# Ledger of designs, part 24: VH-VL binders against p42126

Target 1, 258 residues: p42126
Amino acid sequence: QRVLVEPDAGAGVAVMKFKNPPVNSLSLEFLTELVISLEKLENDKSFRGVILTSDRPGVFSAGLDLTEMCGRSPAHYAGYWKAVQELWLRLYQSNLVLVSAINGACPAGGCLVALTCDYRILADNPRYCIGLNETQLGIIAPFWLKDTLENTIGHRAAERALQLGLLFPPAEALQVGIVDQVVPEEQVQSTALSAIAQWMAIPDHARQLTKAMMRKATASRLVTQRDADVQNFVSFISKDSIQKSLQMYLERLKEEKG

## First folded at step 9 (VH-VL; framework fv_bebtelovimab)

Design s61
Fold by ESMFold2-Fast, scan of step 9:
Structure s61 (fold): chain C 258 residues (1-258), chain A 123 residues (1-123), chain B 109 residues (1-109)
Amino acid sequence: as target 1 above (258 residues)
Amino acid sequence: QITLKESGPTLVKPTQTLTLTCTFSGFSLSTSGVGVGWLRQPPGKALEWLALIYWTDDKRYSPSLKSRLTISKDTSKNQVVLKMTNIDPVDTATYYCAHRGYKYGFWPYFDYWGQGTLVTVSS
Amino acid sequence: QSALTQPASVSGSPGQSITISCTGTSSDVGGYNYVSWYQQHPGKAPKLMIFEVSDRPSGISNRFSGSKSGNTASLTISGLQAEDEADYYCSSYTSSTYVFGGGTKLTVL
């Protein structure tokens, strides 16, 4: 199982732990288990909040699984990107309180997950950076992810971060507002429990309607353009130059691990 | 190569528990993304989804029937079992088990179906 | 009665094109690409014809095509043949549940 869900005693809270070694890459299997796990919690009226974290510290999630984007068919790339869109739509619009307890590195697709949450806590470790670094790899964050970042840190900070592919270490992440708290690594879990309790003190009806109102325009923009976004992704990723670049990168990663 | 076959009683009395078994071949319920569902169709009426079990042992039930349904799997026997309690004449239907395919992640569809088994509920 | 609305019947002559509609809401048909279509001949199990709105399983004729506009999905059968005479059901997925249409009886005249 790639997603462990542990109920927190007395709380109406579940802790969802990512366990997709080696780096919690967003493979089709992992994306599928994340959506299924979220749905299960949403349908269980005893749960009102979820803390998302990594089972093992070091990497929260490295983001997209490059093996899903290289050496496959165009139909596979389309299906993969639809799954990525589905995860974002489900998380971003969830009626549950979502808190990211970021106990590891959080680049690209990892940051996508963190940005969908209502509150973000990052461990104070210089190796644990967060950001949308797609441009450093010669690729582009989709417009709906750009919108999510912009809504969180503002237009100018988001433009600079996206164009330069910035990964923010903890102090800079707090300064720019991409995370809400930075705490010692051993305190991340307890801080997340305290934070989610504050959000859950608000009556669900009022909190949920406010969240929906605040997020509807951003979510609707993707809903109305899903197929166009898929086509743009497939056409880009299928380019010979991109495929060769990804293949070489994956081969280097495999050699370094060996 | 993927095949499924339903088995169980063809005649059940009201208030009893209906137990149906789906035996399958050509795939494993330990394979990531795979699931098996149960559906039914009363004579002359529309298809209705009842339950689904995923490779993770996660289960989903029709909201209107959830209190009456239990789905389970035995991966070593290649079987999925559905139990429905407090059966009623309105539950008379052909019951199908079906394979939930994995092709492009979460997208739910049933690509291979069993032949169906007619269950009549009468006293 | 069912969550998705289909016409009860549709008819056409051999060689014609017919379309069957399936209308839901933004939570099932409109917001996602979860629409599937099944063909069922009398006394037989349903057969998957279309999934993800417009994709065909291996072995399904390209005479069958799917599309979606807003909250309405459509199955189109071109070059209608006698063997196409069957009941057709649409299906979609909402959060945690599958919903089916009431079914459409296709008669080939």
Scores: ipSAE 0.078, ipTM 0.651, lowest interface PAE 6.8, mean pLDDT 89

Design s62
Fold by ESMFold2-Fast, scan of step 9:
Structure s62 (fold): chain C 258 residues (1-258), chain A 123 residues (1-123), chain B 109 residues (1-109)
Amino acid sequence: as target 1 above (258 residues)
Amino acid sequence: QITLKESGPTLVKPTQTLTLTCTFSGFSLSTSGVGVGWLRQPPGKALEWLALIYWNDEKRYSPSLKSRLTISKDTSKNQVVLKMTNIDPVDTATYYCAHRGYKYGFWPYFDYWGQGTLVTVSS
Amino acid sequence: QSALTQPASVSGSPGQSITISCTGTSSDVGGYNYVSWYQQHPGKAPKLMIFEVSDRPSGISNRFSGSKSGNTASLTISGLQAEDEADYYCSSYTSSTYVFGGGTKLTVL
């Protein structure tokens, strides 16, 4: 229901389309369906690559579901954050070639998903920005997400982006290296198919071992710190000042009728 | 609260199809993230996972046995059925069905098990 | 697809601590935190004792603890009691596949 998987007529590729209206927020159910859908493709030897995109252009994913992080119990926050960690670990360490075909806005948790991929293509539309903007909401990107961004764009650019909560429009996203290509929106799908074919031309054993070698230190850091990271998140998000800030933000969104 | 019970033939002849039914209570297999799996244990040997079905009817099979296995569910009856074709004496085992709970999103562990049913394959 | 490696048996006296190892590869035990441990008394169904390397289900004694280093997971039972005598199986889940260890028979002397 929340994830559509379409096999591509081309050899070995599936297109995974996010369909969690209205904005593909990473709700607990959507996180679970994403992991299970990824595993199904990993288990099917017919597939060697997956293109991740939105079922409808406009929003790739608005990111974390703020309603999962406000007005709930500490146990709920722990469960939610564990699910977020699970999605990141599964995507980041996947043996499949992953390509993000970013056909919409990609802030915060949407950027988390995009950053796990081997290759990122962004539609050339000024409304479609990508970045980790948590600080603009008074919250913090976790260390493992910070590490992922830093590995992608470098320490200096990552620190500036994270502290200021930057969302990069297409030209800046390409320039800073958070995306690999920027193309007209109508060409995103065909560009993703071309890119994934290039990656899939490499023998799986060599590509997969190289990916594992490159990503093991970053992934292992979260694996060994999972419980501590969950407790840090629960403690932080449960603070009265943070809960009030999130509540006010959610109320403002309702008032704006966006 | 959560309970599972296996049922089916206790004696099957080689080359036949083994059909086992898991009847459960205390949870719904329409709840997002929930699944039911089948596992077996030959006498004196290790546990072996066979198949799993999720709430959304997605299915997973042991790679080595996939061609012989079919798992299905009837959510209204609280039942999961496993079929194994071309049964062989080496398939003699205690067969278990087990609950895979939804907890913290993705939770790939079997927390409640049926009592098991011994299936003997002989001529 | 290969079984995880466990010692065939371990033994200890009441009040002692014992550790059971479970060795896999970087694609199962080493790659993710999907390690679980099951206790099985003769003629009974397995019981989940540890999941996600080190977490305990409700009702499981804190005498049971789990850990992992590289490709090896460990189950430690402290303050051994006669009722702990059972077979212990480790399991790992990765890429839609469950693999199990060969099992370890714990004897409480």
Scores: ipSAE 0.346, ipTM 0.724, lowest interface PAE 4.4, mean pLDDT 90

Design s63
Fold by ESMFold2-Fast, scan of step 9:
Structure s63 (fold): chain C 258 residues (1-258), chain A 123 residues (1-123), chain B 109 residues (1-109)
Amino acid sequence: as target 1 above (258 residues)
Amino acid sequence: QITLKESGPTLVKPTQTLTLTCTFSGFSLSTSGVGVGWLRQPPGKALEWLAHIYWNDDKRYSPSLKSRLTISKDTSKNQVVLKMTNIDPVDTATYYCAHRGYKYGFWPYFDYWGQGTLVTVSS
Amino acid sequence: QSALTQPASVSGSPGQSITISCTGTSSDVGGYNYVSWYQQHPGKAPKLMIFEVSDRPSGISNRFSGSKSGNTASLTISGLQAEDEADYYCSSYTSSTYVFGGGTKLTVL
């Protein structure tokens, strides 16, 4: 099981804990379990909010599983990218209140997940950074993820962050607005419970329609361009130079470990 | 080769519980991402989704029918069972079980279907 | 009534092309790329023809194609053949359920 759900039905809240060792990478199996878990909570009238966090502190999610993006067929890359798009669409448009309780490092695809939420809380630990660092690996954030960041921190900050592949430590993350609160690590869970209670105090119909209205243009851009985005991803990732870079990075990770 | 087959009573009386069994081959319901669903089609009408069960025993039900439905699986026997309580003549329909494929994430469609079993509800 | 709107019937001659529409809302057809199309011959189970708006399962003829614009999805059948005569159902997934169209009877003249 890669996703643990701890219900608090009396409060209308569930805590969704990522448990895909070693670093909660977005493998196909993990993407599938995340979507299915979200769908189950959306189907259950006793839940109105979900807190997303890691089962163990240290890494919220390291992001995309690079083994899904290297040494595979074009058909595999297409399927993987469709799954990534699916997770983003489901989270970004969810009628549930979503709060990220970021108890660890949150780069790239981890930041993708955090950015879909209504509210983000980051542990005040200098080792926990958040950002879209794809350019550091020689790859690019897709337009719909760029739009999500730009909507959150503004055009100029997003452009600088994306071009340079910045990872923001807690103080800088709060200052740029990519997170809403920074608190001591031991207070992340209680802060998330307090935050989600505030959002859930608003009548569901008004909150949900406002969220849909605010997010429709961004979501619709991907919905209408899904296939083109898949083809752009596949053509880019399949380039020999990109495949070589990813292979070298994966080999370096193994050398550092052993 | 994926194949599914429905079995159960073809005639049921009002207020009874309908129990239907889906027996399948060509896949395992222990494989991550795989699921089996139940759908029905009243004579001359549209398809209606009833319930779905995933490899991890996670279950989904049609919101309008949830209080009447129970879905379960026996992975070792390659079977999925649907129970519907307090049956009524409006529940007369052909009932289908169907495979839900998994390839590179979650795709909400049914790619292989059983032949269907007609269940008539009358006194 | 059905949640998704389809024409009750459509007809064409062998070799021609026909299109069947499926209209929903921004919370189903318009909000996601989860449109599926099923073909059903009399007395038979439905057969998946198209999934995710435009993808074909293995073994399905390229004469069948799918598309979507806004809240309306379309199934196009080119080079009509007698065996294409059947009922066609569209389906879309939302966050919590599946919704189906009322079905379209295709007659090949």
Scores: ipSAE 0.014, ipTM 0.614, lowest interface PAE 8.4, mean pLDDT 89

Design s7
Fold by ESMFold2-Fast, scan of step 9:
Structure s7 (fold): chain C 258 residues (1-258), chain A 123 residues (1-123), chain B 109 residues (1-109)
Amino acid sequence: as target 1 above (258 residues)
Amino acid sequence: QITLKESGPTLVKPTQTLTLTCTFSGFSLSTSGVGVGWLRQPPGKALEWLALIYWNDDKRYSPSLKSRLTISKDTSKNQVVLKMTNIDPVDTATYYCAHRTYKYGFWPYFDYWGQGTLVTVSS
Amino acid sequence: QSALTQPASVSGSPGQSITISCTGTSSDVGGYNYVSWYQQHPGKAPKLMIFEVSDRPSGISNRFSGSKSGNTASLTISGLQAEDEADYYCSSYTSSTYVFGGGTKLTVL
């Protein structure tokens, strides 16, 4: 089980805890379980909001699983990227109130998840940075993720952040607007419950239609270009130079772990 | 390779509980991303989705029918069972079980279907 | 009873092309690429013809093609043949449920 759901049906809230050791990397299986868990909560009208957090503090999610993007077939890369697109589309367009309770490092794909939420709370720990650092890894954030960041922090801040692959520590994250609150780590959960209660005080119909209206253009752009985006990803990731860079990075990570 | 077959009563009386069994082969309902759903089609009418069960025992139900439906699986027997309570003449339909899979891209459709079983509800 | 709107019937002559529309909302057809199309001959189970708007399962003729513009999906059948005469159902998926069209009866004249 890679996703733990702790429902509080009386409050209309579920806490969705990432439990995909060691670092909540977005493996194909974890992506599948995240989507299906979200779908289950959306199908249950007793739930109005979801708090997304890590079961274990330290890492919210390290992002994309590099083993899904290296040493595999083009068909595997296509399937993996479609799964990443699917998670983003479903989270970004979810009718539930989504609050990320970021109790750990949140780079790349972790930031992708956080950016889909309606509200973001980051633990005040200098080790917990958030950002789209794809360029530091020699890869490129897709246009739909670029659009999501741009919608959140504005064009100029997003351009600087994306080109440089910036990871924002808590104070800078709050200042640039990529997160909405920074609080002591032990207060992240209670702050998330308070925040989600404010959002859930708004009648669902009006809130959901407003969210859909605000996010439609960004989501539709991916929906329209989904296959082209997959083909571009597969072509890019399959390049010998990219594969070699990813292999070297994975080898380095293995040495540091064991 | 993938096959599914529905079984159960073909004639039921109003207020009874309908129990249908789907027996399948060619896949395991222990495989990540795999699910089995139930759908129905009243004579001359549109398809209607009823319920879905996933490999991890997660269950989904049609919102309009949720209070009447229970879906369960027996992975060792390769079976999925649907129970519908308080049956009514409007529930007369051909009932299908169907395979749903995650194979890349999240396939929210049914790729292999059973032959269907007609259930007539009359007093 | 149907969440997605299809014409009740469509007809064409052998060798011609026909298009069947399927209209929903931004929450089903417009917001995602979840449109699938099923062919159903009398007395038989539905057969998947198109999934994810435009993809074909193995063994399905390239005479069948799918597309989508905004909230309307379309199934196009080119080079009509007698065996294409059937009911066609569109389907989409929201986060909470599967939705189906009312079905379109295709008559090959």
Scores: ipSAE 0.404, ipTM 0.761, lowest interface PAE 3.9, mean pLDDT 90

Design s8
Fold by ESMFold2-Fast, scan of step 9:
Structure s8 (fold): chain C 258 residues (1-258), chain A 123 residues (1-123), chain B 109 residues (1-109)
Amino acid sequence: as target 1 above (258 residues)
Amino acid sequence: QITLKESGPTLVKPTQTLTLTCTFSGFSLSTSGVGVGWLRQPPGKALEWLALIYWNDDKRYSPSLKSRLTISKDTSKNQVVLKMTNIDPVDTATYYCAHREYKYGFWPYFDYWGQGTLVTVSS
Amino acid sequence: QSALTQPASVSGSPGQSITISCTGTSSDVGGYNYVSWYQQHPGKAPKLMIFEVSDRPSGISNRFSGSKSGNTASLTISGLQAEDEADYYCSSYTSSTYVFGGGTKLTVL
């Protein structure tokens, strides 16, 4: 099991813990369990909020699984990207209150997950950075992820962050507004429980309609262009130069372990 | 080829528990992403989703009927069982079981259906 | 009431094209690409015709096509044939359940 769900039905809250070693990479299996776990909690009306965190501190999620994007068929790349889109759509438009309790590094796809949440809490540890660093790997954040960041930190800050592939340490993350609170690591869980209680104090009907109204334009843009975005991704990732760059990066990661 | 077939009583009395069995072939409910759902259709009315069970024993229920429904699977028999408690004449419907596979994201559709079994609730 | 709104009936002559609408809300039809269409002949189980708004399962004629604009999905059947006469149901997913339209009876004149 790659996703652990600890229910607290009396409080209307579940804690969803990422457990996909070594670094909670968004593999196809992990993406599948994330969406199915979210669907389960949405189906059970005793739950109104979900806290997303890592089972093991140190890495919230390292993001996209590069082995799903290199040395595979175009059909595999298409399926992988559709799964990534599905995770973002389901999290971004969820009627549940979502709070990310970021107890580890949160680059790229990890930041994608965090950005879908209603509220973000980051542990005050300089090793735990958050951001969309795709450009440093020679790849591009898709328009719907760019829109999500832009909605969170504003146009200029998002443009600078995306073009340079910035990863923000905790103080800078709070300053730029990509996270809402920075707290000592041992307080992340209690802070998340406090925050989610505040959001759940609002009547569901009004909160959910407001969330939908605020997020509809961003979500609809992807819903309308899903197939075009998949084809754009497949075409880009399949380029010989991109495949070679990814292969070299994966080889460097293997050498670091040796 | 994927095939599903419903079985169970065709006539039941109010307040009883309805037990329906779906027997399937052509797939395994141990395969990652695979699920089996139950749906019903009252005469002349729309389809209504009731419950879903996945390969990993995760279960989903219609919110309005959750307190009355239990879904379970028996992998060794290739069966999925639905129990509905405290039946009422309004539960008269054709009941269907159907296959789905979660693959490369969420696919919220049922691709292969059983023939259906008509259950009449009458005192 | 059905969660998704369909016309009760539609009719056409052989060789014509007809369109069946399916109207929901921004939380179902409008919010996702989760529209499916099912064909049901009298006394038979539903058959999947379209999924993910516009995709067709293997073996389904390209005369059947799907589309969506805002909160309204459409099933279009071109080159109508006698065997197309059936009930058609749309379906979508909301946050916690599957929803269905009331069904449209297609008559081929």
Scores: ipSAE 0.532, ipTM 0.796, lowest interface PAE 2.9, mean pLDDT 91

Design s9
Fold by ESMFold2-Fast, scan of step 9:
Structure s9 (fold): chain C 258 residues (1-258), chain A 123 residues (1-123), chain B 109 residues (1-109)
Amino acid sequence: as target 1 above (258 residues)
Amino acid sequence: QITLKESGPTLVKPTQTLTLTCTFSGFSLSTSGVGVGWLRQPPGKALEWLALIYWNDDKRYSPSLKSRLTISKDTSKNQVVLKMTNIDPVDTATYYCAHRNYKYGFWPYFDYWGQGTLVTVSS
Amino acid sequence: QSALTQPASVSGSPGQSITISCTGTSSDVGGYNYVSWYQQHPGKAPKLMIFEVSDRPSGISNRFSGSKSGNTASLTISGLQAEDEADYYCSSYTSSTYVFGGGTKLTVL
């Protein structure tokens, strides 16, 4: 299993732990297990909130799995991107309270997951940065992810962050508003439990309808354009220059591990 | 070729437990992304989803029926079993098992269906 | 009754086009790109015709097409043939379950 779920039905909370070594990359299998695990919790009236965290501290998620985006067929890229869209849609529109307990590095696709949550807590460790750094790799964040960041930190901060591919260390992450709390690493779990209890104190019907109202326009924009976004991704990622850059990056990572 | 077939009693009494077996071929429930679900259709009425089991033994149930339903699998026999407790005349329906694939994310569709088995509940 | 609203019946002549609507809410049809359509002939199991609003399974005629606008999904059948006469059901995912429409009886005149 790539996703561990620790239930506390008495409290109405489950802790969902990412366990896809080495760095919780969003592979097709991991994306599928995340969606299925979320669906299971949504189908169980015992649960009203979910805390998302890494099984091991150090990395929350390194983001997209580059091996899913290099040396494959256009059909594979389309299927992969559909799975990424699916995870975002399901998390962003979930009726459950979602809290991210970010106990590790959170770049790119890791930040995508964190941004879908209602509340974000980051461990105070200078090695644990959060942000959408796609431009540093010569790729672009999709419009729906850009919209999500813009809704969270505002237009100007989002534009600067996205164009420059910024990764925010903890103090700056708090200042810009991409996270809601920064706490000592050993307090991340207890802080997440306190935060989710506060959100769950609100009657579900009113909270859920407000969340839906606030997020409907952003979600609907992707829902309307899913196929076009897939084709844009496939066309972009299939470019010879992009494939060559990704291949070079993967080969460099392989050499560094040796 | 993917095929599924339902089997079980065709007549049950109120308050009894209904046990239905789905036997399939052409795929394995050990394959990542694969699931088998149960649905029913009362005579002249709409389809209703009941339960779903995934390759990794994760289970999902209709919220309104969860307390009455148990789904299990035996991958070595290519079978999925559904149990429904405290049967009532309103449960009279044709019961279907159906195949799903979640490899490229979650799609709320069933691509291959069994022929269905009519279960009549009479008092 | 049914979570998704469909007309009880629609009719058309051979060679013409018909459209069947499926209306839900922002928490199902409007909120997700997960609308499916099933065809059911009397006494037979349902057959998947459309999934994810507009995608067709392998082997399904391109005469069948799907679309969505807001909270309403539509199935369009062009070049009607006698064999298209059947019941059609829409379905959608919500955050907690699967929901189905009440079904539409298509009569080919």
Scores: ipSAE 0.026, ipTM 0.620, lowest interface PAE 7.9, mean pLDDT 89

